# Designs tried in a protein design chat: VH-VL binders against Small ribosomal subunit protein bS1c (rps1). Part 11

Target 1, 263 residues: Small ribosomal subunit protein bS1c (rps1), of Porphyra purpurea (Red seaweed) (Ulva purpurea) (p51345)
Amino acid sequence: MTKNNESFTHRNFAAVLQKYKYDLNLGDIVAGTIFSFELNGVLVDIGTPVSAYLPIQEVSSNQELNNFNSLNINDTREFFLLDYNVESRQLILSIRRLEYIRAWKRIRQLLAEDSLLDVRIKGFNKGGMIVNLEGISGFVPNSHLNNFSKNTSSTNKFIKLKLLNVEEKSNNLILSHRRALIAQASSNLIVGNIIEGVINQITPYGLFIKAGNLKGLVHISEINVKQVERIPSQFKIGDTIKAVIIHVDKKQGRLSLSMKHLK

## First folded at step 4 (VH-VL)

Design p3 (from ma4 with heavy chain S31D N57E; framework fv_masavibart)
Fold by ESMFold2-Fast, scan of step 4:
Structure p3 (fold): chain C 263 residues (1-263), chain A 124 residues (1-124), chain B 110 residues (1-110)
Amino acid sequence: as target 1 above (263 residues)
Amino acid sequence: QVQLVESGGGVVQPGRSLRLSCAASGFTFSDYAMYWVRQAPGKGLEWVAVISYDGSEKYYADSVKGRFTISRDNSKNTLYLQMNSLRTEDTAVYYCARGTYYDFWSGPGAFDIWGQGTLVTVSS
Amino acid sequence: QSALTQPASVSGSPGQSITISCTGTSSDVGGYNYVSWYQQHPGKAPKLMIYEVSNRPSGVSNRFSGSKSGNTASLTISGLQSEDEADYYCSSYTSSSTYVFGGGTKLTVL
């Protein structure tokens, strides 16, 4: 015959969890099942003796999506353990914070891999294109957009981009369309190779050449002197030319060309 | 349910004009580059023309440049090919095709959805 | 004369693998990763099998694979089936912002 003795603590809520051998820490990712909806949040069963609570503000990073439409009773999913409220004795969960952490981990991986990305267009401003990559805001400077339309009908369409810079503290990404286009070209884009293209723009400092969906520059110093001296206006937009690749800036997406060594 | 339906083919005399239409349904037409590809009887495929999602960029095969004009009406989900100064070598089944990308900025695209084609015969 | 060179014909037995080559220049196949492959049965419109050298559209069997080395792209069909008997065309984007096709390869499944 044995007597039942219960172990209790008069300390805060964290000590209760520790005493009953629940190894939970703030910042943990926990599995939970939604079992009740309330006005300003939902109750989640994470397997502990105490209830966990997901506030409406922690459902999404998008304020318009801070509602319960994507959640159902008996849904099981992962949550970030954000805090605990000692007064109410509830663990506070977040989907928003979990998505943020996973997105930034993924962004760092994509940057390290130098990945080609399908990115959603969100809008435009004077300096360039505003985009969204996995919930993180990004920007493509005008100098890194190649023949891109800034019409509002472009909003919500996808574009292939590559990352230039990332800064987690400011939740900001800088991306390049020019770099993505260079990445989609193959081994022909090697210094010393000859490419064929069409004169797209004539400037005082050189010729811009369109070779497929790539844009390169033949600086005036890289044009044969004899060709230039005969007829100052010998070049015409739409003319086809051949040029040697003299430099490929893969990081910035720039292509430098020369006509100087061609016969 | 994505569909492309060509129309406007027929028999025409050399030097005449003909306009082909391609009615698109089941996708957001204004988000895709569109193509015309032809195939002469018993021969292989030949690309004819492409138009960007908004109509701002157009490219043509050298064999039709200056004679054919590609256009689109995004409000009617319809692609057009205006064929002028027709030659006997233009005799072919003309296919309408959609690009692989949701938008043209993602790249030049491949021909991912094809119509059944419309026959154009240039003779007599 | 087609811009891209393909063999006129290729044959294999059910269950075998075959490869079809597509050779161009540095201004098309060699210059860009925009090679696509199409299957055409008699009297039917072409069907996209491979795009951007090696990508498969949804619904295309994983028996079809694509690759590229230099100026030559290749389509490989493994585990040949009678329904694979068709004409196969390669296509590439070019430096002139145009598209070119190969002459086509007739696949016969013996």
Scores: ipSAE 0.007, ipTM 0.510, lowest interface PAE 9.9, mean pLDDT 82

Design p5 (from ma4 with heavy chain S52W, light chain N55D S97Y; framework fv_masavibart)
Fold by ESMFold2-Fast, scan of step 4:
Structure p5 (fold): chain C 263 residues (1-263), chain A 124 residues (1-124), chain B 110 residues (1-110)
Amino acid sequence: as target 1 above (263 residues)
Amino acid sequence: QVQLVESGGGVVQPGRSLRLSCAASGFTFSSYAMYWVRQAPGKGLEWVAVIWYDGSNKYYADSVKGRFTISRDNSKNTLYLQMNSLRTEDTAVYYCARGTYYDFWSGPGAFDIWGQGTLVTVSS
Amino acid sequence: QSALTQPASVSGSPGQSITISCTGTSSDVGGYNYVSWYQQHPGKAPKLMIYEVSDRPSGVSNRFSGSKSGNTASLTISGLQSEDEADYYCSSYTSSYTYVFGGGTKLTVL
């Protein structure tokens, strides 16, 4: 069933709160004291005449932790005010939703600080690496793994990553190993410096070069004019080449290289 | 949960126009190159067009160049194929497909996720 | 552009290995390591089996392997199963910034 802002349930909840003169709204973070355990949840005193209930499925985002082992009678803690149940006349609380909100707040802070993050590898799919950051599922696209091997033996290991794109509304948490590697090497990546690398991929629009743990692109416009028409015949995968750093895109983790004017 | 759903197919007369749409869900659409691939009834696959993640580059098969236009709206997670001056030889199931790579800087992609296709029949 | 050359059909018995070839030119298969293979069952959309000559997507059986020598790429299916019966297509990136498909190979599992 779809809920809307004009629903009978939401209007009844507002009326109950107005009757008792409490300034509580759905979405508020409230302090509460656990006072009773029931079969499928716990009763919480949040200082209102209306009872509050924490269902077992709202204890944690981790299904293995959907139990009462971490909760005790007379424990006081913060809860998210999730809903009002008209049938039972109870306020519904959530720890899971509160943890979700706090995790996203931390993720936004980490994005703003542009931090290097130790992130747990959860697995792989055909598009990239699945990771977990602060309980939120994240994704590292294959293009941002920067020559990282896709071994299932890496599951539950940690990898240093940087956030690439964060949008809570669409539940998008995109991270980059490529960006992390550029950040870790940034003191050595100076525009105008010559680097030596190995041709890793040949495309009609340029050469992808592996320089240590870094990946760079020599675009076709940055290759000597005489070589442009015959890239596959003049270059081979595994060839060592020298190139000049012409741009370092720290936001996207891109290293742009040039072979023009280089002997 | 990753899905591509094509729509807009149908029967159309030669010389007319038709626009196909592909609705994407379950992934960051704005980060992937997108493709159109077609298959005439009982025949093999034929690549039609590619558009890069930001719309900056587009390439077409010679058979459709000048007649078809690929475009995308990243705010709506939707890929389009505008087909003009349709010919009977354009009759095919049209598939929307996602590239294997996040962006063009990682190389050209393969077609890793496919929609179910939409049938276009060009007949008088 | 001309299609890549594949045999029209191949066949094998359960448990055997079969190989499907895909021959192009130095401007596609021979020039780049961007060869991919697709499996298509009747009435279904194609499924990516191999990309970049030899890489397998998650969920694709290790019975499927890819290789390339010069202008010819190959798809090998070991331990042949009845569900492998399908049409198989190769594809390659080209020097014109386009893609070309092979004509397709019908695999029959006897």
Scores: ipSAE 0.034, ipTM 0.541, lowest interface PAE 6.4, mean pLDDT 83

Design p8 (framework fv_masavibart)
Fold by ESMFold2-Fast, scan of step 4:
Structure p8 (fold): chain C 263 residues (1-263), chain A 123 residues (1-123), chain B 110 residues (1-110)
Amino acid sequence: as target 1 above (263 residues)
Amino acid sequence: QVQLVESGGGVVQPGRSLRLSCAASGFTFSSYAMYWVRQAPGKGLEWVAVISYDGSNKYYADSVKGRFTISRDNSKNTLYLQMNSLRTEDTAVYYCARGYYDFWSGPGAFDIWGQGTLVTVSS
Amino acid sequence: QSALTQPASVSGSPGQSITISCTGTSSDVGGYNYVSWYQQHPGKAPKLMIYEVSNRPSGVSNRFSGSKSGNTASLTISGLQSEDEADYYCSSYTSSSTYVFGGGTKLTVL
């Protein structure tokens, strides 16, 4: 089987490190000291006889920040071991890849903490809101954008959101405004409490209620319905109702409501 | 009692237009999200479009976005699909379906289906 | 978006139990509890069998049940009968407020 240049480079890199007894592999995070600026990158001393090089493209994922203004001679910092260039005999370093890995680790920690997050709005598409969290692009589906104004003037503003799903392999960062709103109102969202709201949507299977910034569902089984085939014949959009909270879905940011004992 | 009946299918050349209709009866049409789902001959199901109960929200599959327009007339209990710039890959049986929940508040299942109408796009 | 992954075919004998899998990603099956299953007999429109992962519509036999683990949803049919022979499709809501279907599974009752 033929090997390409990348496969050959990786094998050669392993041989060099093994020859000198270094505990280093591609993908490792290493400390390095900047000692020289070149036209298209910087030279870094990571304690090996093999030179290490940080290309300008590997300084940041943001093209406008692909410069050396934040780097100084004799500065020591962490780098990701990206590759080994056999022709130049240099280890290739990355700050961009390191930042990406750390951002995803931070995002997983934020998900575990279930915290309210201030997230930057990047824009909108038909399916929802595009956001940025820790440099990683994310998405808020329209079904999770309760009461939010959708326009381009909101771009680069911040919104309080909660993480819904995180998966680096599929580059899937899903957030919810609905979950954030429920979390912010949680002290008042107790099963058995009565809330007042306005009928926002009518379906054959229930009523969707707007209660301030919150959205709730009164399922057909939780309505005192006279003998009719459909709920909609008894209710009108805009009607004010009182309902009892019977369930709070903190994961999806939804309220289940009942009108059964409040007629 | 609950029924959906599609119409408007036929044979059409690429680049032309067709308008499909779906007549609803036996339920309060204005209270349901409505869907179009298609199935190419011998192939599987493909979702096409959705419209909310009041017509304020619409979503489309990427394959039809910009070419197809979903609409409804609640006074006539009728759902429509305007298909422009038709392509041979749009050849399919088109089904009208009723949603279980509004897509803004709870993504729905397709609980009632029409019998379908065949659209053939050929040169 | 990619379609959901289902086996092309499954088979069983009358009285047996079979399971059909439906595998997606965290942006559809794994991210939401909005998986539905449809039965389609040749030349007929699809019929809803399961909605919201595990709920049965009125009139659907309790021999049909649904479940989900991670990115994979499953439809189980117990006590197989000849009338169960059909194509079965799964569907899921997505992070783009759209819907995707599986490729379909042909069930043969031997």
Scores: ipSAE 0.000, ipTM 0.374, lowest interface PAE 16.1, mean pLDDT 79

Design q1 (framework fv_dusigitumab)
Fold by ESMFold2-Fast, scan of step 4:
Structure q1 (fold): chain C 263 residues (1-263), chain A 124 residues (1-124), chain B 111 residues (1-111)
Amino acid sequence: as target 1 above (263 residues)
Amino acid sequence: QVQLVQSGAEVKKPGASVKVSCKASGYTFTDYDINWVRQATGQGLEWMGWMNPYSGNTGYAQKFQGRVTMTRNTSISTAYMELSSLRSEDTAVYYCARGTYYDFWSGPGAFDIWGQGTTVTVSS
Amino acid sequence: QSVLTQPPSVSAAPGQKVTISCSGSSSNIGNNYVSWYQQLPGTAPKLLIYDNNKRPSGIPDRFSGSKSGTSATLGITGLQTGDEADYYCGTWDSSLSAYWVFGGGTKLTVL
């Protein structure tokens, strides 16, 4: 028989939606009910005259989970309206994109709340620790890691971290272990309080002190010159000292200490 | 944006004093030391000293001890370097630079942010 | 004059490799971290290498640093015309004077 196929255009699709008074736009979050499994995707009823399709690649932000095992016929859930495929005349849905948007919303909220985070370690590279937070890859620079963290080398363990810098445009998520350690000890980290620590490193510039799992610096300017004529001859690695907290840098996770006002 | 902005060029007579300013922005002023480095025309970099903006404590190179004073005003995030008893040999560009000293892994003493420099000319 | 010794000049052709040495003593390079600075004509110095061999954000991997005993070296591969500059090493001195020292500087010329 002489029959021709007719295709929708974006203009024709808009006309259909307007006729049925649907207020749908690309980027909307829509509720849908799964009604059929196909070879490479899932058909979803979102209440439109045209069927919606969830490709297998859009099931999860985790490539290992790009399968149908978590989906069932008659499940109702939320989807991101990703595109309209003119050739197949289907609305294209995404769970992956929805998860991404929600993850970044949660990350911005966590940053605003300055929250302590339980973050899963994914691995290490030359520059630091690779982690995953809410499905988004993050990085803890070596400058923001406690030395003991590098000795774990094991993946899939949790670590307490704080957000240092976030930028969704560049998919950039930087976190700090030092900042988290300072925050966890903050009730005892009051400027003017005396703390005890162990000398971990001696330099001509000052003493690096380990107090529990925290790191601090007694800068050379904060050592009484009249009492201590030469740092290397006065102090030994492993010595315990008392020092006054003069500054707590919560943003960078640093503790500044002074020995000048102690006897 | 992290930045150090210095005061403008100065011309002084021998025996006078000069005071150069260095205004910090884009970071917490009291978290990093300010170092002063000078460079005479056609010569290398010469470190003069450091100042801790939180405590006000200083350390000066022996060559400048007794002639240099480094101070700050935390309310306006500004560091100062005053050099007295000027001689023609003090003609140089003077830089302030931020010292990174709290990074356990990077170690002590790298200057990661520099001011643009202040030219001081000492002539009779 | 200078406590840390650098060659006064080095030169090489575009695309080649050059190394700049910085020699000191046990009280400075031998016991402390070394940093390197690039100074283009008429500009303030720029941090190029810190902690002996680490690069700040924005410094290409053509630049590298190393330290062995009382000497440090700055390596530059794939030389470009824009690399013409003065290069300075710097470190802390462990002596009682409690001071920072710079090398005398090396003028790099890309022929």
Scores: ipSAE 0.000, ipTM 0.377, lowest interface PAE 18.4, mean pLDDT 78

Design q11 (framework fv_ebronucimab)
Fold by ESMFold2-Fast, scan of step 4:
Structure q11 (fold): chain C 263 residues (1-263), chain A 121 residues (1-121), chain B 111 residues (1-111)
Amino acid sequence: as target 1 above (263 residues)
Amino acid sequence: EVQLVESGGGLVQPGRSLRLSCAASGFTFDDYAMNWVRQAPGKGLEWVSGISWNSGSISYADSVQGRFTISRDNGKNSLYLQMNSLRAEDTALYFCAKDYYDFWSGPFDYWGQGTMVTVSS
Amino acid sequence: QSELTQPRSVSGSPGQSVTISCTGTSSDVGGYNYVHWYQQHPGKAPKLLISDVSKRPSGVPDRFSGSKSGNTASLTISGLQAEDEADYYCSSYAGSYTYYVFGTGTDVTVL
């Protein structure tokens, strides 16, 4: 409003935007042009009758990067419309919140696609590996860290992982290296394919087989075309066998195998 | 941190027995195969015996087959080697070694410092 | 028990490359991709250096590399340094009767 001598409130500001047909809501992503640098922030023109302000603490989630080195006068970019400050009568913008929203959208997409990910190692604690994915902290439990020796020289290196659990409200990512290894092998893990493996264990109900990083079971009913009451004595632990994959459990890393067609 | 601490070694006469122990900490003991490896003074490494995570698979080097027995107690995070009918050629430093996998074929990613067994009269 | 055959010793000057061979049979080195290399300094326990033929554990410098062709695996140490002076052992999965077999060992001397 251009009216003189009127008390300015949050309600009055919303009414001004509505009157001049500016369809802006808190939480919107808006395009803005930087036009002035101040000590503690940046003034941005978002095409409204009021100026918007980007505080320095809203430039990045990394406090060491809360500076203006990446921003230039007359540059246009996207901002998150964070708040309205009644006292300063300015719209408050955020790059930090925008980056956070985009990171979580990306993470949900990666989870939905069950993607194999290259993830940066941040460090280790007693329970597992701490990693960073798209700026969000994640954790790989020790039970999902096969084929990895823990030491400090791994910090800042990349590791192949898959997402197990994603919870944005708790800002929590759980990932698995074991599932990533399974996924990398999975082009050869098709029901009906023949694989070679080593007999790892002989039990009354079947043969446990090691096939790469995966474990398989040839149930006693799948050893011979004719049903047998006991595991045949010719099988020894360490023997290499060929078997057909009849089921793949990618989550637990287990194969169900059959030797019937090979007898 | 991962630690393996061997004990039970000592001086023993030929034909007698010793039991070695290995106390494990810093990892989930139940998830991994365990091995005994020995090294005679000034000689090379010799694999002695291995046991899978659940004791379902056990194997021995030919030189100790029938004389040594490997076992584990997952509730106590402990590995054992019962050595019977000891011979002079069994004289060696005995290492406890953690397999990278829950069954054989993996590398030994952690080793204890060893316990010395001397078989002499 | 058959041991894997390694040369008794190899030597080189700092900055040179040395290669240690590990020869077995089709029932161990030639039959599986489960060959591992260990480094042992005098008075110390062995340390894992290379796993599964060519994989470096975290903390092992990239100047250590492994390979395999037929029944022979090889460990190559490039840019040889004084601290590399040690005994090196290969091992291989050897089947159900004897899970592992170690090599005869190689003493690396840095001149």
Scores: ipSAE 0.000, ipTM 0.361, lowest interface PAE 24.9, mean pLDDT 79

Design q12 (framework fv_flanvotumab)
Fold by ESMFold2-Fast, scan of step 4:
Structure q12 (fold): chain C 263 residues (1-263), chain A 124 residues (1-124), chain B 108 residues (1-108)
Amino acid sequence: as target 1 above (263 residues)
Amino acid sequence: QVQLVQSGSELKKPGASVKISCKASGYTFTDYAMNWVRQAPGQGLESMGWINTYTGNPTYAQGFTGRFVFSMDTSVSTAYLQISSLKAEDTAIYYCARGTYYDFWSGPGAFDIWGQGTLVTVSS
Amino acid sequence: EIVLTQSPATLSLSPGERATLSCRASQSVSSYLAWYQQKPGQAPRLLIYDASNRATGIPARFSGSGSGTDFTLTISSLEPEDFAVYYCQQYSNWPPYTFGQGTKLEIK
């Protein structure tokens, strides 16, 4: 009829159960220890008697890394609490979703800091270069790729880039190599300084100049009246010219040059 | 509203038994521990122990083993305290109280919601 | 078991005055200490948990402080409804989760 005393160890686990039941919400970040590998996922101990499950599809944002090779029994790490199945009493965890949330938070920080980034090349398509930044897929349009050739040997190499346009809801991450090159040369890109470059392209509205890895434009209005009139006879692709920096657009990676008052 | 409602007062003879109920409403019964607290006439509060409503496992404070039994019925969100072989010393107001979340090392946390109390009088 | 000693046993003050109630533990309870208010014929009411956190609906005039073995409940300006018995409770160790003997706060 009467019941005797309960063990302190058993009571301790019961208290943990009540704590996690009270504190645990979908979307929480929880600490857990991997204790078993199953056919399509791993079992994780998050401090409850019922184990949590990490499906193989939730191991990484990169499908090539959706395997168990990076996971070891007794490893402890953080997980995102994706779902709870009341019938099976099983919590579903995600590393992929946690990485995604942290990556976008980091990307917003990097955009605010206007950071120069080392970004991994994933491949190329007809419009430009596909890259990966913090696990998020990004794109560099061909118009923002200075001096790069489409080549599979560049895959998994790093390139210096800057963020151009960022929108998480549309999964839109656009970067620029042109902006990065200007940022790297910023100590020498001061309005009023003279630079030397070669004519890379001649257009009706001006000259495109290549100075090292940088591109600049000498608008026809920035060429002497006499020179503008005779542009086809005075300038040739490959000619070396001197020009004064009149404007640096650091955000767009554009350099405006002038040949006026130069002899 | 979150509340705990206890059964009415009891007048018993020595040697009899009593079963006090504590009905929870306004929250998920199994998310919180249910604690029992005794207050003898003119005295302070004394913790008796608790029942883990998720597992059904009772934990008794020193001195409250044997004659005291904590139980529950999840289907009606009710916790029970049974006292057998009643003695005059058992005369007291018995409270149930909801335990907040607790730390791994500390057991149940603070008691945020209390029942109104059940007076048990053992005549002699 | 951990013994909680409250002082003073009785505190006589007037409305508008500051009340300071002490609770001392026989061994460290870290921050796992709560304060309760009990009026005659009523169940206790949680005021403060984890030594310094005010419970939902509790007026700002109530505050808790301390850690380890020495804890204080302060009522900055007494209202008539504050005259009651106050209990501290520890929940840092295995049961029993002990209560102090209480401090009776009464009108002078």
Scores: ipSAE 0.000, ipTM 0.354, lowest interface PAE 24.8, mean pLDDT 78

Design q13 (framework fv_flanvotumab)
Fold by ESMFold2-Fast, scan of step 4:
Structure q13 (fold): chain C 263 residues (1-263), chain A 123 residues (1-123), chain B 108 residues (1-108)
Amino acid sequence: as target 1 above (263 residues)
Amino acid sequence: QVQLVQSGSELKKPGASVKISCKASGYTFTDYAMNWVRQAPGQGLESMGWINTYTGNPTYAQGFTGRFVFSMDTSVSTAYLQISSLKAEDTAIYYCARGYYDFWSGPGAFDIWGQGTLVTVSS
Amino acid sequence: EIVLTQSPATLSLSPGERATLSCRASQSVSSYLAWYQQKPGQAPRLLIYDASNRATGIPARFSGSGSGTDFTLTISSLEPEDFAVYYCQQYSNWPPYTFGQGTKLEIK
C-alpha cells in the first residue's frame, strides 16, 4: 500500500482516539448500530465514548436515495470512518464512501476476471450508450456497440457487456458490447477455422465483415488482390465471403481474418 | 494527394489560449479518425487523444482533460485543437495524424501526419 | 497504462550495415504495434503497422516482427536517409495509445 501524506486534521484525530485507547483509524470500516435520527443525519453507536454521525449526504451514492427511508433504529451495519468533527466532537461516518470503495473493488475484480456482465442501460448520447455498473456510470462508445438499436425503449434494459478500461481517479468506466459478443462465441472461434460473412464496410486497410453477431477485419495484406484489380473494385458492400480466422483478440473484441488460401 | 496541413507556429504568454487547425485533403474526412500527438522539445511522442470524425466526439488521454478541446468542421474537412490557460509546460510541437477505425474500436496506426505546429509559451 | 521500452537508446552504425531495434511492452499488446521514423524538423512517418505489415511506400529493407510483449524493427542495409529517431507505438487498449521513448539511429 502507498504511504499517505498525513494532514494536520488526520494527525489531530489520531491523537483524540489515542487518548481513549481505541484501535481506529480514518478509512477503517466499522460496525455500528443506529440509535437516533436527527434533522440532517443519524447517530450511530460504534462502541466508542465519542458519538458517531452519519450525515444524510453520506447515505447513498445516488442523490435521489439520500434520505432515511432505508434506515431503522437498531439497524447494525458497516460504515466507512470519514473524519472527526472537532466542533461537534463526533466521528463522521459514510455509507456512500463505503459503497463507492466496494463498487470499485468489485469492478477491479470483474476486470481482472474478464467477466461477462449484465449491465443496465441508462440512455444514449451521440457518442454511445450510457450504462450503470455497481452504481458507477459507464460508457459504451459507438465503436464498441455491435448491431444494437438506439432508442428510448432500450432504457433500463440489461445488456451483456465486458469492461474495456477502468480508471478510478478519473471515475472513467469504458465497456464493450463487441468484446462481450466475441466472448459468448469464443468456444467456436478457433484460429484456422473458416467463417462466412458479408462485407459491411470497405476501407483502405481492408474489409469489415459481419459474421452473425460478430465483426471481423480482413486486412489488405490478407486478400489475394489481382494485378489489375483494386480492393474497392473487387468487392462490394453486401457481398458474401469466406475467410480463415487468423487471430482472436478477446480483450478488445477483435477478429482478424484472412482470405489467402481461398480461391 | 492525401495530406494534412496544420496552421503556423504560435508564440503565447502564460494564461493565453491557442487554437491549432489541421486541414485534411485527398480523402473523405469522415472515413478516418483524427489523432493529436504532442512532442516537447528534445522529447518523444505523446498521444493526446482523438476525435471521431463520423460522430464528432472527442476522446482524451490521461493528462489532457480540461484545458484541451478537440473539435472539427466537416464542411471544410478541418480538425482543431484548442488549449486554454497555457503553461510553460505546453511548449511543444503539436501534430495531427490520421488513424484507421479497427472495428470502430478507435484509431489504429497513424498513416498520414500533419507537418506539426510549434507552440511556444514564454513570458 | 502500457509502457513501451525501446533499446538501445542510441545505435551508432555506418551505411550498409544491418540495424536491429527492440521494443518491449509491459503487458501484451498482441500484434497492435506500429513503428515510426522521425527526422529532425519533420513529422513522424509510419513504417510498420500490426507488428509486421509494411506501410504504403516503405522500402523492403524495413521489416517488423514479434507479438505479445517483444517486438523488433529491422533495417537490412542502412541507407544514408535512414539515420533518424524510431518510435514504437501500441494501440491495443482503449486508451491510452502509448509510444516508446525512441531509439536514435546515428551515423558512425
Scores: ipSAE 0.000, ipTM 0.377, lowest interface PAE 16.6, mean pLDDT 79

